VHH binders against UPF0758 protein CT0611. Designs and how they scored, part 18

Target 1, 126 residues: UPF0758 protein CT0611, of Chlorobaculum tepidum (q8kes1)
Amino acid sequence: MNLKVKGARDVFEYMKGRIPDETKEHLFVLFLSTKNQILRHETITIGTLTASLIHPREIFKAAIRESAHSIILVHNHPSGDVQPSNADKQVTSILKKAGDLLQIELLDHVIVGNNDWFSFRDHALL
Below, E stands for the ipSAE of ESMFold2; O stands for the ipSAE of ESMFold2 at other seeds; V2 stands for 0.75 times the mean of E and O plus 0.25 times the DockQ between their complexes.

## First folded at step 13 (VHH; framework vhh_7qbe_3)

Design r1 (from q5 with I28P; at its last look DockQ between E and O 0.96; V2 from the best seeds 0.84)
Fold by ESMFold2, look of step 13:
Structure r1 (fold): chain B 126 residues (1-126), chain A 117 residues (1-117)
Amino acid sequence: as target 1 above (126 residues)
Amino acid sequence: QLQLVESGGGLVQAGGSLRLSCTASGSPYAMGWFRQGPGKEREFVASITGDRGSTYYVDSVKGRFTISRDNAKNTLYLQMNSLKSEDTAVYYCAARDYGYEYDYDHWGKGTRVTVSS
């Protein structure tokens, strides 16, 4: 059975044990059903995040193939500092706009660290 | 249902300090401060969650403003130091419930801050 997410804490819990190499920065997308169940996740990038590495067409092509109703971005910071960078904010803005056009909502961007997380949605950034 | 009441606004000289308070009638998951300056749209200032005390600040106030909350008193604070004329605005307390089905849906009436000189 697929995990249903209510909010960012559930996303953080889902990502435990699912980051292949926690010493490296990863960006993931979670594909969600109409019932906010995680269908699956996919790794988008490994390494320092920049807006130029994000290809909305590939993310939303995958979302359509998965029949996703919505998506969530997840990004780990190996340092454990979960505050968003300017690049994190730029990536989020790009994907928010694309999702609004395609009616596949970006519900949140959750940055995860060792024992902590930051939610764009909780802080009115989404 | 949830009521938010701001206080602490007023007139202050540039470089000065003010402390805003917002009392809540309940215990919302997250609270924040927003502001609307003359001729401008309302903008985010800072927010804090109740679970882990996660905070975020807009860049223009980072290092000058400190958000905090006293969950026992259901009170949100904004300590504003090194005030600038650009900080002149009506400041609004806002709150949201936990979960993606909710947003910042609870708002106070606002308190005016004017930074002179």
Scores: ipSAE 0.797, ipTM 0.896, lowest interface PAE 0.7, mean pLDDT 91
Fold by ESMFold2 at other seeds, look of step 13:
Structure r1 (fold): chain B 126 residues (1-126), chain A 117 residues (1-117)
Amino acid sequence: as target 1 above (126 residues)
Amino acid sequence: QLQLVESGGGLVQAGGSLRLSCTASGSPYAMGWFRQGPGKEREFVASITGDRGSTYYVDSVKGRFTISRDNAKNTLYLQMNSLKSEDTAVYYCAARDYGYEYDYDHWGKGTRVTVSS
């Protein structure tokens, strides 16, 4: 019943219709089972993404509560340009390090736009 | 197994151009270029996916290098313009399959690029 995620295309497809106001930046986290099934997603921030707004404690508290084996970050760019910003890279680095310490892997960060996406994992950034 | 064969390396003057090619024996989901300079660790240069042509470049080559892919020929290219001495390295073609179960696990033997000046 839960969607199994093979790769970034599946993440992009999952997020269709799940971003309430595409004119604003949203950061989501997907909580995954050991079988890469999406247990649920949670909105982390709404508004311009900066590294100072990201609190690993809050994200991983939720991941532990959900019994997640791994997580995926999803972030939209209202412009439709899915190339990662410096802030996107900084946030990803922080959460990668935290996930490594807690043994809850950050599998990917997927940036979604109009009908396009960018995967950190596909481009060796993760 | 997937095989990757690089070509096009050589000696070039600073400010010059060079085009690298990598022929794949199959059609991997994503391909990229990595490089290892003298006394340095291997580093990412650029990557491209096969279906949508999604690309990414390390900052030091952005605007100077262009990655492209001819899916019909299973060939990856790297156009290298405005070359600098710090671009001197062995350039490796690499590839990965689709999915989080896979990584960049397919590698060529590399082609040497030497930028003199």
Scores: ipSAE 0.815, ipTM 0.907, lowest interface PAE 0.7, mean pLDDT 91
ESMFold2 (binder alone), look of step 13: mean pLDDT 85; pTM 0.871

Design r2 (from q5 with I28V; at its last fold request DockQ between E and O 0.96; V2 from the best seeds 0.85)
Fold by ESMFold2 at other seeds, look of step 13:
Structure r2 (fold): chain B 126 residues (1-126), chain A 117 residues (1-117)
Amino acid sequence: as target 1 above (126 residues)
Amino acid sequence: QLQLVESGGGLVQAGGSLRLSCTASGSVYAMGWFRQGPGKEREFVASITGDRGSTYYVDSVKGRFTISRDNAKNTLYLQMNSLKSEDTAVYYCAARDYGYEYDYDHWGKGTRVTVSS
């Protein structure tokens, strides 16, 4: 059975042990069911995040293939500082807009670090 | 029904300081400050979570404002330093419960801050 996500802490806990190389920046998407169960996650990029590396078409194509109702972005900061960068905010804005148009909601963007996390949703950024 | 009561607003000279407080009638997961200036839309100012004290500030107040909370008293604070005329607004306390099924749905009535030159 798939893990049900209530909020950002559950996302952080899910990602423990699932980041292949914590010294590198990764961006993941989680695909969620109508009951907020994690269907699976997928790595979008590895390396410094820029908006030019994000292709909404491919993310939402995968979301449709998974029969996802909604998605969550997860991004690790190897430094351990979980405050969002300008690039993090730009990527979030792009995917928020795309999800609204396609009616596959971006519920949150969770930035994870060393035993800490930041949630865009918790801070009214989503 | 959850109640949020702001206090600490007033008239202050530019460059001065002011501390806002907001007392919640019960426990909430995240709290924040929003403001609405004259003829402007309401905007986010700062927020803080109760579990790990995660904070976020809008760029225009970074380094000048400090958000904090006392979970035992269900009280939120905003220390505002180096105040500017553009900080003039009604400041609203807001709160949300934990989980993606909730939003910032709990709001105070606001406290007015006026920054004079």
Scores: ipSAE 0.828, ipTM 0.915, lowest interface PAE 0.6, mean pLDDT 92
Fold by ESMFold2, look of step 14:
Structure r2 (fold): chain B 126 residues (1-126), chain A 117 residues (1-117)
Amino acid sequence: as target 1 above (126 residues)
Amino acid sequence: QLQLVESGGGLVQAGGSLRLSCTASGSVYAMGWFRQGPGKEREFVASITGDRGSTYYVDSVKGRFTISRDNAKNTLYLQMNSLKSEDTAVYYCAARDYGYEYDYDHWGKGTRVTVSS
């Protein structure tokens, strides 16, 4: 029942039908087991992503509560352009550092758009 | 074992162009170019995935370099325009398999690019 994530395509497929309002930007976190199974996901922000809206302590508190081994960030771009913004990169860097300290790895940040996606991990950004 | 062989490096005047090639011995999910300048650490340049052609460029080369690949030939290209002295480096082709258990673990021996004033 639990969806196993091999790579970014699986994340993209998981998010289909799970974005409440595709006209708005959302940031989600996926909590993963040691076997890369999605335990659940959680909405972190709605609206234009900025680093000031990200609270690592709340994200990792949730990750610890879920007994997550690792996490994946997912962010939709309603425009369909999935290239990362500077804000996307900054948020990713902050959460990467926090995850490294807590030993709950940020495996990827996947930006989803119109039938397309961008993976930070595929492009050596993580 | 996957092998990556770069070619196309050389000496070029600032403002000039070069095209680098990298041939892989087999099919691979994502490929990229990294470079190491004299006395510097290796840095990412650009990458492209084989499934959809998703690309990414480091800011210092955006607009000047174009990455592409020919999946039928297992060949990666880097078109380098408007070259600057700071682009002088050994350029490495790298590749990764699909999935979070992998990283860029396959590397070529590199091709030297020298940009002279």
Scores: ipSAE 0.824, ipTM 0.913, lowest interface PAE 0.6, mean pLDDT 92
ESMFold2, look of step 13: ipSAE 0.813; ipTM 0.909
ESMFold2 (binder alone), look of step 13: mean pLDDT 84; pTM 0.861
ESMFold2 (binder alone), look of step 14: mean pLDDT 84; pTM 0.865
ESMFold2 at other seeds, look of step 14: ipSAE 0.803; ipTM 0.904
ESMFold2, look of step 16: ipSAE 0.820; ipTM 0.912
ESMFold2 (binder alone), look of step 16: mean pLDDT 84; pTM 0.862
ESMFold2 at other seeds, look of step 16: ipSAE 0.820; ipTM 0.913
ESMFold2, look of step 17: ipSAE 0.810; ipTM 0.910
ESMFold2 (binder alone), look of step 17: mean pLDDT 84; pTM 0.864
ESMFold2 at other seeds, look of step 17: ipSAE 0.818; ipTM 0.911
ESMFold2, fold request of step 18: ipSAE 0.809, 0.808, 0.797; ipTM 0.908, 0.906, 0.901
ESMFold2 (binder alone), fold request of step 18: mean pLDDT 84, 84, 84; pTM 0.862, 0.862, 0.860
ESMFold2 at other seeds, fold request of step 18: ipSAE 0.812, 0.813, 0.818; ipTM 0.909, 0.907, 0.912

Design r3 (from q5 with I28L; at its last look DockQ between E and O 0.97; V2 from the best seeds 0.85)
Fold by ESMFold2, look of step 13:
Structure r3 (fold): chain B 126 residues (1-126), chain A 117 residues (1-117)
Amino acid sequence: as target 1 above (126 residues)
Amino acid sequence: QLQLVESGGGLVQAGGSLRLSCTASGSLYAMGWFRQGPGKEREFVASITGDRGSTYYVDSVKGRFTISRDNAKNTLYLQMNSLKSEDTAVYYCAARDYGYEYDYDHWGKGTRVTVSS
């Protein structure tokens, strides 16, 4: 339960079996402790991701309630293509800015497929 | 201390091709190319991970540049095709260790690419 996240591979492994319907697009947030332990995760949206569906105040209200030090976004692509879309980049930018202001860092955005993932952090997008 | 050494820069005509190489003294989780044009901030160009070969390219080079790596030789490549004047820059090889406690902290000295109009 106190899984420590070193990097994006650990995020991918954590999400195995935790996506209710892999044929649908989901966006999750992971709340992390100061030791990068996953406190819990929460589903943000189900369905095609657009920036207009993102409510930073609700995400960060939950992060504050959980006493999270940092957060990680996780998003699945039912197609299996884990390259980020423009919508994925826009969502990430919005939450990065909000996190910077609140000093609750967005460490990564990990896009997952069946046996593959893409990390924004690994590719200097964060 | 890890060392990254770039090579392959030079003067090329617009529309031409050039291949950059970067040899590392050891194995790193992710490697990439960044560039700094005259009077500009350094910008990301492309990156590749060593475990799965995950890649990403900045939009301005997508379809024209190809990043690859040879893990046995600890060598990173950038094949640059259809070069434009705006590609003129010093190109830097960079690398990072695995994990959120690390960043792109290993840098080469750069190799200069000049594209004539």
Scores: ipSAE 0.814, ipTM 0.905, lowest interface PAE 0.6, mean pLDDT 91
Fold by ESMFold2 at other seeds, look of step 13:
Structure r3 (fold): chain B 126 residues (1-126), chain A 117 residues (1-117)
Amino acid sequence: as target 1 above (126 residues)
Amino acid sequence: QLQLVESGGGLVQAGGSLRLSCTASGSLYAMGWFRQGPGKEREFVASITGDRGSTYYVDSVKGRFTISRDNAKNTLYLQMNSLKSEDTAVYYCAARDYGYEYDYDHWGKGTRVTVSS
């Protein structure tokens, strides 16, 4: 039985111990079942996030192969400041649009830092 | 049903300050302020979560507005400083419960803020 995600706190807890090098920025995608169970996660980028590094076709190809119903983005800020950057918002917008077209919903984007997190969904950004 | 009641709106000169309040009939995971200016769509202003006090502000109000909440009184506040004419709007209190199955589904009736030049 895979971990069921109710909200952003569960995403934060899932990512504990799953970031290979916390000194670098990582962007992950979580693939979710129809019951909001995490099927698996995948690293999308390592290093400073820019929108040009995001390839929706590859992310959603993986989502389809995983039989994902929905996805969640997760991004760490090594600084510990979890407020979203403009790049974070831009990446989120791109993947929301792609997910809406494919009907594989982007449920949230969760930024994690040192013992703290920020949720786009909790703050009406999604 | 959860009830949200805004107060504190009114007329204020540009550069002035105003404090909005929103009282809730029950406990809330996240609360926020939205506003709708004349002839415009409703827009997000600021939000705060009840668990860790996570906040977010739209760029146009950063440094001028401060959101806060008093959990003992189930009350949300918006301190608005350095007001501009573009801040003229009906301000709505809204709230959501925890989890991806919920959204901002609880809304007050709004309180009108008019900033005169």
Scores: ipSAE 0.807, ipTM 0.900, lowest interface PAE 0.7, mean pLDDT 91
ESMFold2 (binder alone), look of step 13: mean pLDDT 83; pTM 0.850

Design r4 (from q5 with S27T; at its last look DockQ between E and O 0.95; V2 from the best seeds 0.00; counts 0 for: loop humanness VH .160 < .165)
Fold by ESMFold2 at other seeds, look of step 13:
Structure r4 (fold): chain B 126 residues (1-126), chain A 117 residues (1-117)
Amino acid sequence: as target 1 above (126 residues)
Amino acid sequence: QLQLVESGGGLVQAGGSLRLSCTASGTIYAMGWFRQGPGKEREFVASITGDRGSTYYVDSVKGRFTISRDNAKNTLYLQMNSLKSEDTAVYYCAARDYGYEYDYDHWGKGTRVTVSS
């Protein structure tokens, strides 16, 4: 059975062992079913995150192909400091707006470090 | 039936300090402070989770306000230093259950903070 996600802790646990090179920043998207089960994840970018590297059309094309009901963004900070940067907030805002229009909700953006995480949803940023 | 009761509001001189508290009637996953100034929409101030103490602050209060939580007492605090006239507002305690099906759905009645010049 697919892993069911209740909240950000489950996202953090899912990502353990799934970041290919922890010394680099990665942005992932998790595609979720109507029951919040992870269908799969996909790497969107590797390297310093900027809004100019984000193409909502490609992310949501993949979400539609997967028949995803909703998505979650996951981003690692190699430093281990999981506080969101301005770029993290900008990327989140762009994808939230696109998801709202397409009715494929962005449930959360979870930033992961070594043994810690930050959830946009837990802190009212989503 | 979770209840949130704020206290500690009052009149304070600009540059001064004030500490707000919020007592919850039970255990809850995440808590935060929101505020509504005169003629303004309610805005987020700061939040903290009960499991790891993850925190976040709106930019306008970073370095001046400190959120903290005593899980044994189900009590949330906001230490407000270097207060400015712009901080004048009704401050609301709010709380959220764990999980994406929940939002900040539990609210106190608020405590008024007035910062005088």
Scores: ipSAE 0.810, ipTM 0.904, lowest interface PAE 0.7, mean pLDDT 91
Fold by ESMFold2, look of step 13:
Structure r4 (fold): chain B 126 residues (1-126), chain A 117 residues (1-117)
Amino acid sequence: as target 1 above (126 residues)
Amino acid sequence: QLQLVESGGGLVQAGGSLRLSCTASGTIYAMGWFRQGPGKEREFVASITGDRGSTYYVDSVKGRFTISRDNAKNTLYLQMNSLKSEDTAVYYCAARDYGYEYDYDHWGKGTRVTVSS
């Protein structure tokens, strides 16, 4: 049975062992069921995150095909510093707006590092 | 049911300091400070989680304000140093439970901070 996500700690635990090359920045999206089970995750970008690399149409096309109720963004900071960058905030804002219009909620953006994480939702950024 | 009570507001000169406190009637996962200045919308100031002490600050207060909490006393603090006139606002304590089914739904009544030149 798929992992049920209650909050950001569960997202952090899910991503353990699922980042192919932790020395590089990866952005993932998690597609969630109505019961907050992770249906699957998908790699969106590898390398330095910029807003120009994000295509909401393709992310939400996948979310609709998965019958996702909601999504969560996850990305790693190879440095281990999990504070959000301006690029992280820009990407989050774009996908939040798209999700609100499509009624597929962006529940959180979780930045993971070495044994630590930062949640946009926990800090009122979502 | 959860009660949040702020204290420590007052009138201070620019460059001065204040410490705000917020006592919760029970344990809660994440707490933060928000403020509403004259003629402005309520804005985020700082937040802290109870589990690992993850913090975040709005840029305008970073380096001047320090958020902390004492989990044994269910008390949140905001140390405000180097106060400026633009810090004048009603400061609200807010809290949220752990989990994506919750929001910042618990709010205090606020404490007024006035910074004079």
Scores: ipSAE 0.794, ipTM 0.893, lowest interface PAE 0.7, mean pLDDT 91
ESMFold2 (binder alone), look of step 13: mean pLDDT 82; pTM 0.834

Design r5 (from q5 with H106S; at its last look DockQ between E and O 0.98; V2 from the best seeds 0.81)
Fold by ESMFold2, look of step 13:
Order: C-alpha cells, then structure tokens, then sequence
Structure r5 (fold): chain B 126 residues (1-126), chain A 117 residues (1-117)
C-alpha cells in the first residue's frame, strides 16, 4: 500500500533504506497522488548535483505518465550536512517553474542525511 | 488561532546588537523571522523547525544573526550582532504547522529595528 505524506518528516522516513549507496549523492523524484500518497519514486541522477544535469522535460514526462498530481524532490548529502548548496537551490528553482507552468506542483525538496533532513518548504525556500 | 507577539526592537548604533523575541500562544512546528525595510518588499531572514532544530539563514545575515527557540516557553529568538544600516526594518515573526497543506500563515504585528550610524 502507498504511504501518505503529510510533510517532510514522512519523506525522510520513506527514504530510509531506499538509497542504494549512501556514500554517493542521489537525486530522486517522488510522484504523488491527489491524496498525497507516494505512487512511485525514480532516481534522476547519481553523483554531484548540477543544474545542467536536470531536464524538466523528462521528469514531467514521467510525472504525467504516472498521473501524478504533484512531485517531491529528494536527495542525500553523504557528508550528513543537510544544508542546501547553491546547486540544490538552482535545481529547485528550475523544477518549481516547470511545475507551475504544467500545474504539477513541486511540493518540497527534502535533503536527507544520517538522522537529519532539511525541507525547502519548511524554510520558506519553496 | 495562534497569536505571535514580537518584542526587543529599538534603536541601536551600527556594530551593535539586539535580541528579538517572539512568544507564541501555543505549540508550533516551524517559525521564522522576516523583515521589511523602507520601500522594500518583505524578505526572509531565518527559520527554525521545532522537531530537530533545523535552521536556515539568508546569506546577508549568516554569521551575524542566530535564530533559536525555547519550546517550553513557545518562544522564538533572533540574536542580531554586528548590525548594519541595511538591517533597518520591521521584523516579523511567522509560524507554520506541520504538513504541506499549511504555510507561514500566522504573523505577528512586527517590531521595528533602526540601526543608526
């Protein structure tokens, strides 16, 4: 059964045990239903995140295929420091703009570490 | 509804310090400080969550301002050091509940900070 996400803590809990190699940076997207249930997640990139590696076309093509109402972006920082980098902010801005145009909202971007997380939404960055 | 009351604003010379407080009428998930300078739009300053104490600061105040909270007192603080004229603004406390259906919808009336040279 699909987990319902109320907020960023639920996203962090969902990602436990779902990052294949925590020593590498992974970027994921979660596709959500109208009831904020996680339909599926998908790995977007592995390795150091840069804005040039993000192609909104492919992310939102997948979101449409999944019939997603909204999406959440998740990535891990192997260091455990969950503060967003400038690249993290840039990627978030690009996908927010694309989602606004397509009316598939980017609800949050959650950065996960060992026992900690950072939510763009909770900190008014999104 | 949730009530937020700021205090601690005032007149201070450049290089000085002030500590702002914001007392909430109940328990809250996330709180932040925003400010509005003369003729400018309201801007984010800093935020803190209640469960893990996650913090974030706008670049212009990083290293000079420290946000903290006392959950037992439902009180948010902003310690402002090395104040500059650009920090002159009305400072607002804001709060939001846990969950994506909520936003920063609870606001105080603001407290004025004036930094003189």
Amino acid sequence: as target 1 above (126 residues)
Amino acid sequence: QLQLVESGGGLVQAGGSLRLSCTASGSIYAMGWFRQGPGKEREFVASITGDRGSTYYVDSVKGRFTISRDNAKNTLYLQMNSLKSEDTAVYYCAARDYGYEYDYDSWGKGTRVTVSS
Scores: ipSAE 0.721, ipTM 0.860, lowest interface PAE 0.8, mean pLDDT 90
Fold by ESMFold2 at other seeds, look of step 13:
Structure r5 (fold): chain B 126 residues (1-126), chain A 117 residues (1-117)
Amino acid sequence: as target 1 above (126 residues)
Amino acid sequence: QLQLVESGGGLVQAGGSLRLSCTASGSIYAMGWFRQGPGKEREFVASITGDRGSTYYVDSVKGRFTISRDNAKNTLYLQMNSLKSEDTAVYYCAARDYGYEYDYDSWGKGTRVTVSS
């Protein structure tokens, strides 16, 4: 039952109905197979995102347990404004570096709003 | 093969404006502007997707530059206002296909922008 993601639109579509409380910020990680199939997702944080809430060790422990080839970050903005904040960029940078060391690539960070999304990869931020 | 042709570069006084254009030979998912200043590495400037018009700007140009596209003409624009000497560079149009297996792989030859004091 694994959805294959080709790009950021597929990530946005996957997250429809999977954000427990859209009035709150959530950060998720998607664990992907070698064929870019979503193995599962996991909630990393709920509430205002800061880099201090992100522990790469725990994210990549989960990725290794899932046998993930790569990961995607997903973050909702309850306001509907999907432009990345400085915190979003900091979190992305930290996890990109960790993934490079472990050879579990961070393919994208997708920020989702109402009927819109922003992709770090599409805009050369990854 | 996708072709990208930039135009609109030139010499302009600081505080002035220029509009760059990039015509693509076909439709493509995302397009952007990059630039390379004298002695510097190429850097991202702005990008836009063709479906929803999602945009992003590097901080140094935010509020001064506006990216847009005309899908009927397969043309990308960069309106550059309040130009500064630091904006002097060769500006490149680039494009990418949809999907994580693609990157910004299509590039124009560039158009030179010189901002004089």
Scores: ipSAE 0.781, ipTM 0.886, lowest interface PAE 0.7, mean pLDDT 91
ESMFold2 (binder alone), look of step 13: mean pLDDT 80; pTM 0.813

Design r6 (from q5 with E101D; at its last look DockQ between E and O 0.97; V2 from the best seeds 0.85)
Fold by ESMFold2, look of step 13:
Structure r6 (fold): chain B 126 residues (1-126), chain A 117 residues (1-117)
Amino acid sequence: as target 1 above (126 residues)
Amino acid sequence: QLQLVESGGGLVQAGGSLRLSCTASGSIYAMGWFRQGPGKEREFVASITGDRGSTYYVDSVKGRFTISRDNAKNTLYLQMNSLKSEDTAVYYCAARDYGYDYDYDHWGKGTRVTVSS
């Protein structure tokens, strides 16, 4: 039985112990079922996030292969400061637009730090 | 039905300060302020969650506005300092329940803020 996510805290809890090297930035995508269960996650990038590193066709190809109903982005900030950068907002905007076109919704972007997180959805950014 | 009632709006000179309040009829996960200026679409201003006090501000108000909440009183505040003419708007309190099944679906009637040059 896959973990069901209700909101951003569940995403934060899921990512505990799943970031290989917390001293580096990682961007992940979670693929969700119609019941908001995590089907699996996938690492998109490792290193400082820029919009040029994002390939929407590869993310959504994977989402289609998984039969995902929706996706969630997760990004760690090694500093522990979970406020979104301009790059975080740009990446989110690109993937939001692609998901809207494909009708595979981007439900949230959750930025995780040491013991804290930020949710784009909680703050009306999604 | 959750009710949100704003107060504290008024007329103020540029560079001045105002403090907005919003009292909720019950506990709610996240609250925020939106505003609608003359002839403009409603825009996000700031938000805060009730669990950890996570906050976010639109860039145009960073460093000038401070959002806070008193969970015991179900009250949201917006301290607005260094007010500018472009801050003139009707300010709306809004709130959302926890989780991806919900959005900012609870809205107050708004309180008017007018900043004179």
Scores: ipSAE 0.829, ipTM 0.916, lowest interface PAE 0.6, mean pLDDT 92
Fold by ESMFold2 at other seeds, look of step 13:
Structure r6 (fold): chain B 126 residues (1-126), chain A 117 residues (1-117)
Amino acid sequence: as target 1 above (126 residues)
Amino acid sequence: QLQLVESGGGLVQAGGSLRLSCTASGSIYAMGWFRQGPGKEREFVASITGDRGSTYYVDSVKGRFTISRDNAKNTLYLQMNSLKSEDTAVYYCAARDYGYDYDYDHWGKGTRVTVSS
């Protein structure tokens, strides 16, 4: 049974226990159905996030393969500070543009830390 | 429908301070301030969520402006310190419901802030 995501709190709850090594930065994508159910998630990168490591073609190829209606980005900050970096904003902008072109919406980017999170969508960044 | 009423705008000297308020007619998940300067597009200033008090500020105001809210009074505040001429704008209160089915769709009429040298 697939979890229905209403908003960023649900994304944070889904990611609990699903980050293999919390001392390293991970970027994930969640693939969502038309009913905002999480179909699955996939690890995009491990290590310091930079825009040069993001390959929209591969992310959206996976989204199409999964028949995703929309996607959500999630990454952890090992420091626990969930405020977005400039790299986080650049990655989000690139994938937002690609998703708009392909009509597979990027609904949110959620940064997770120690019992805290930041949502790009909640703060008008998406 | 949800109504948002801003207050606290006015004329101030550069380096001065103002405190803006926005009273909502009911409870709502997230609130924020946007502004529109002369001849400019409306831009985001700061936002805060009602659940955990998560905040975000545009870089140009970080360290000078403080957003806060009083959930019991459904009131949003913006404390603006060290004001600059570039801060001259109409300031709008905005709000959104929780979840991905919603956006910032509730807007006040704005309050004018003029910063003089």
Scores: ipSAE 0.831, ipTM 0.915, lowest interface PAE 0.6, mean pLDDT 92
ESMFold2 (binder alone), look of step 13: mean pLDDT 81; pTM 0.827
ESMFold2, look of step 14: ipSAE 0.815; ipTM 0.908
ESMFold2 (binder alone), look of step 14: mean pLDDT 82; pTM 0.832
ESMFold2 at other seeds, look of step 14: ipSAE 0.826; ipTM 0.912
ESMFold2, look of step 15: ipSAE 0.808; ipTM 0.901
ESMFold2 (binder alone), look of step 15: mean pLDDT 82; pTM 0.831
ESMFold2 at other seeds, look of step 15: ipSAE 0.820; ipTM 0.913
ESMFold2, look of step 16: ipSAE 0.827; ipTM 0.912
ESMFold2 (binder alone), look of step 16: mean pLDDT 82; pTM 0.835
ESMFold2 at other seeds, look of step 16: ipSAE 0.808; ipTM 0.903

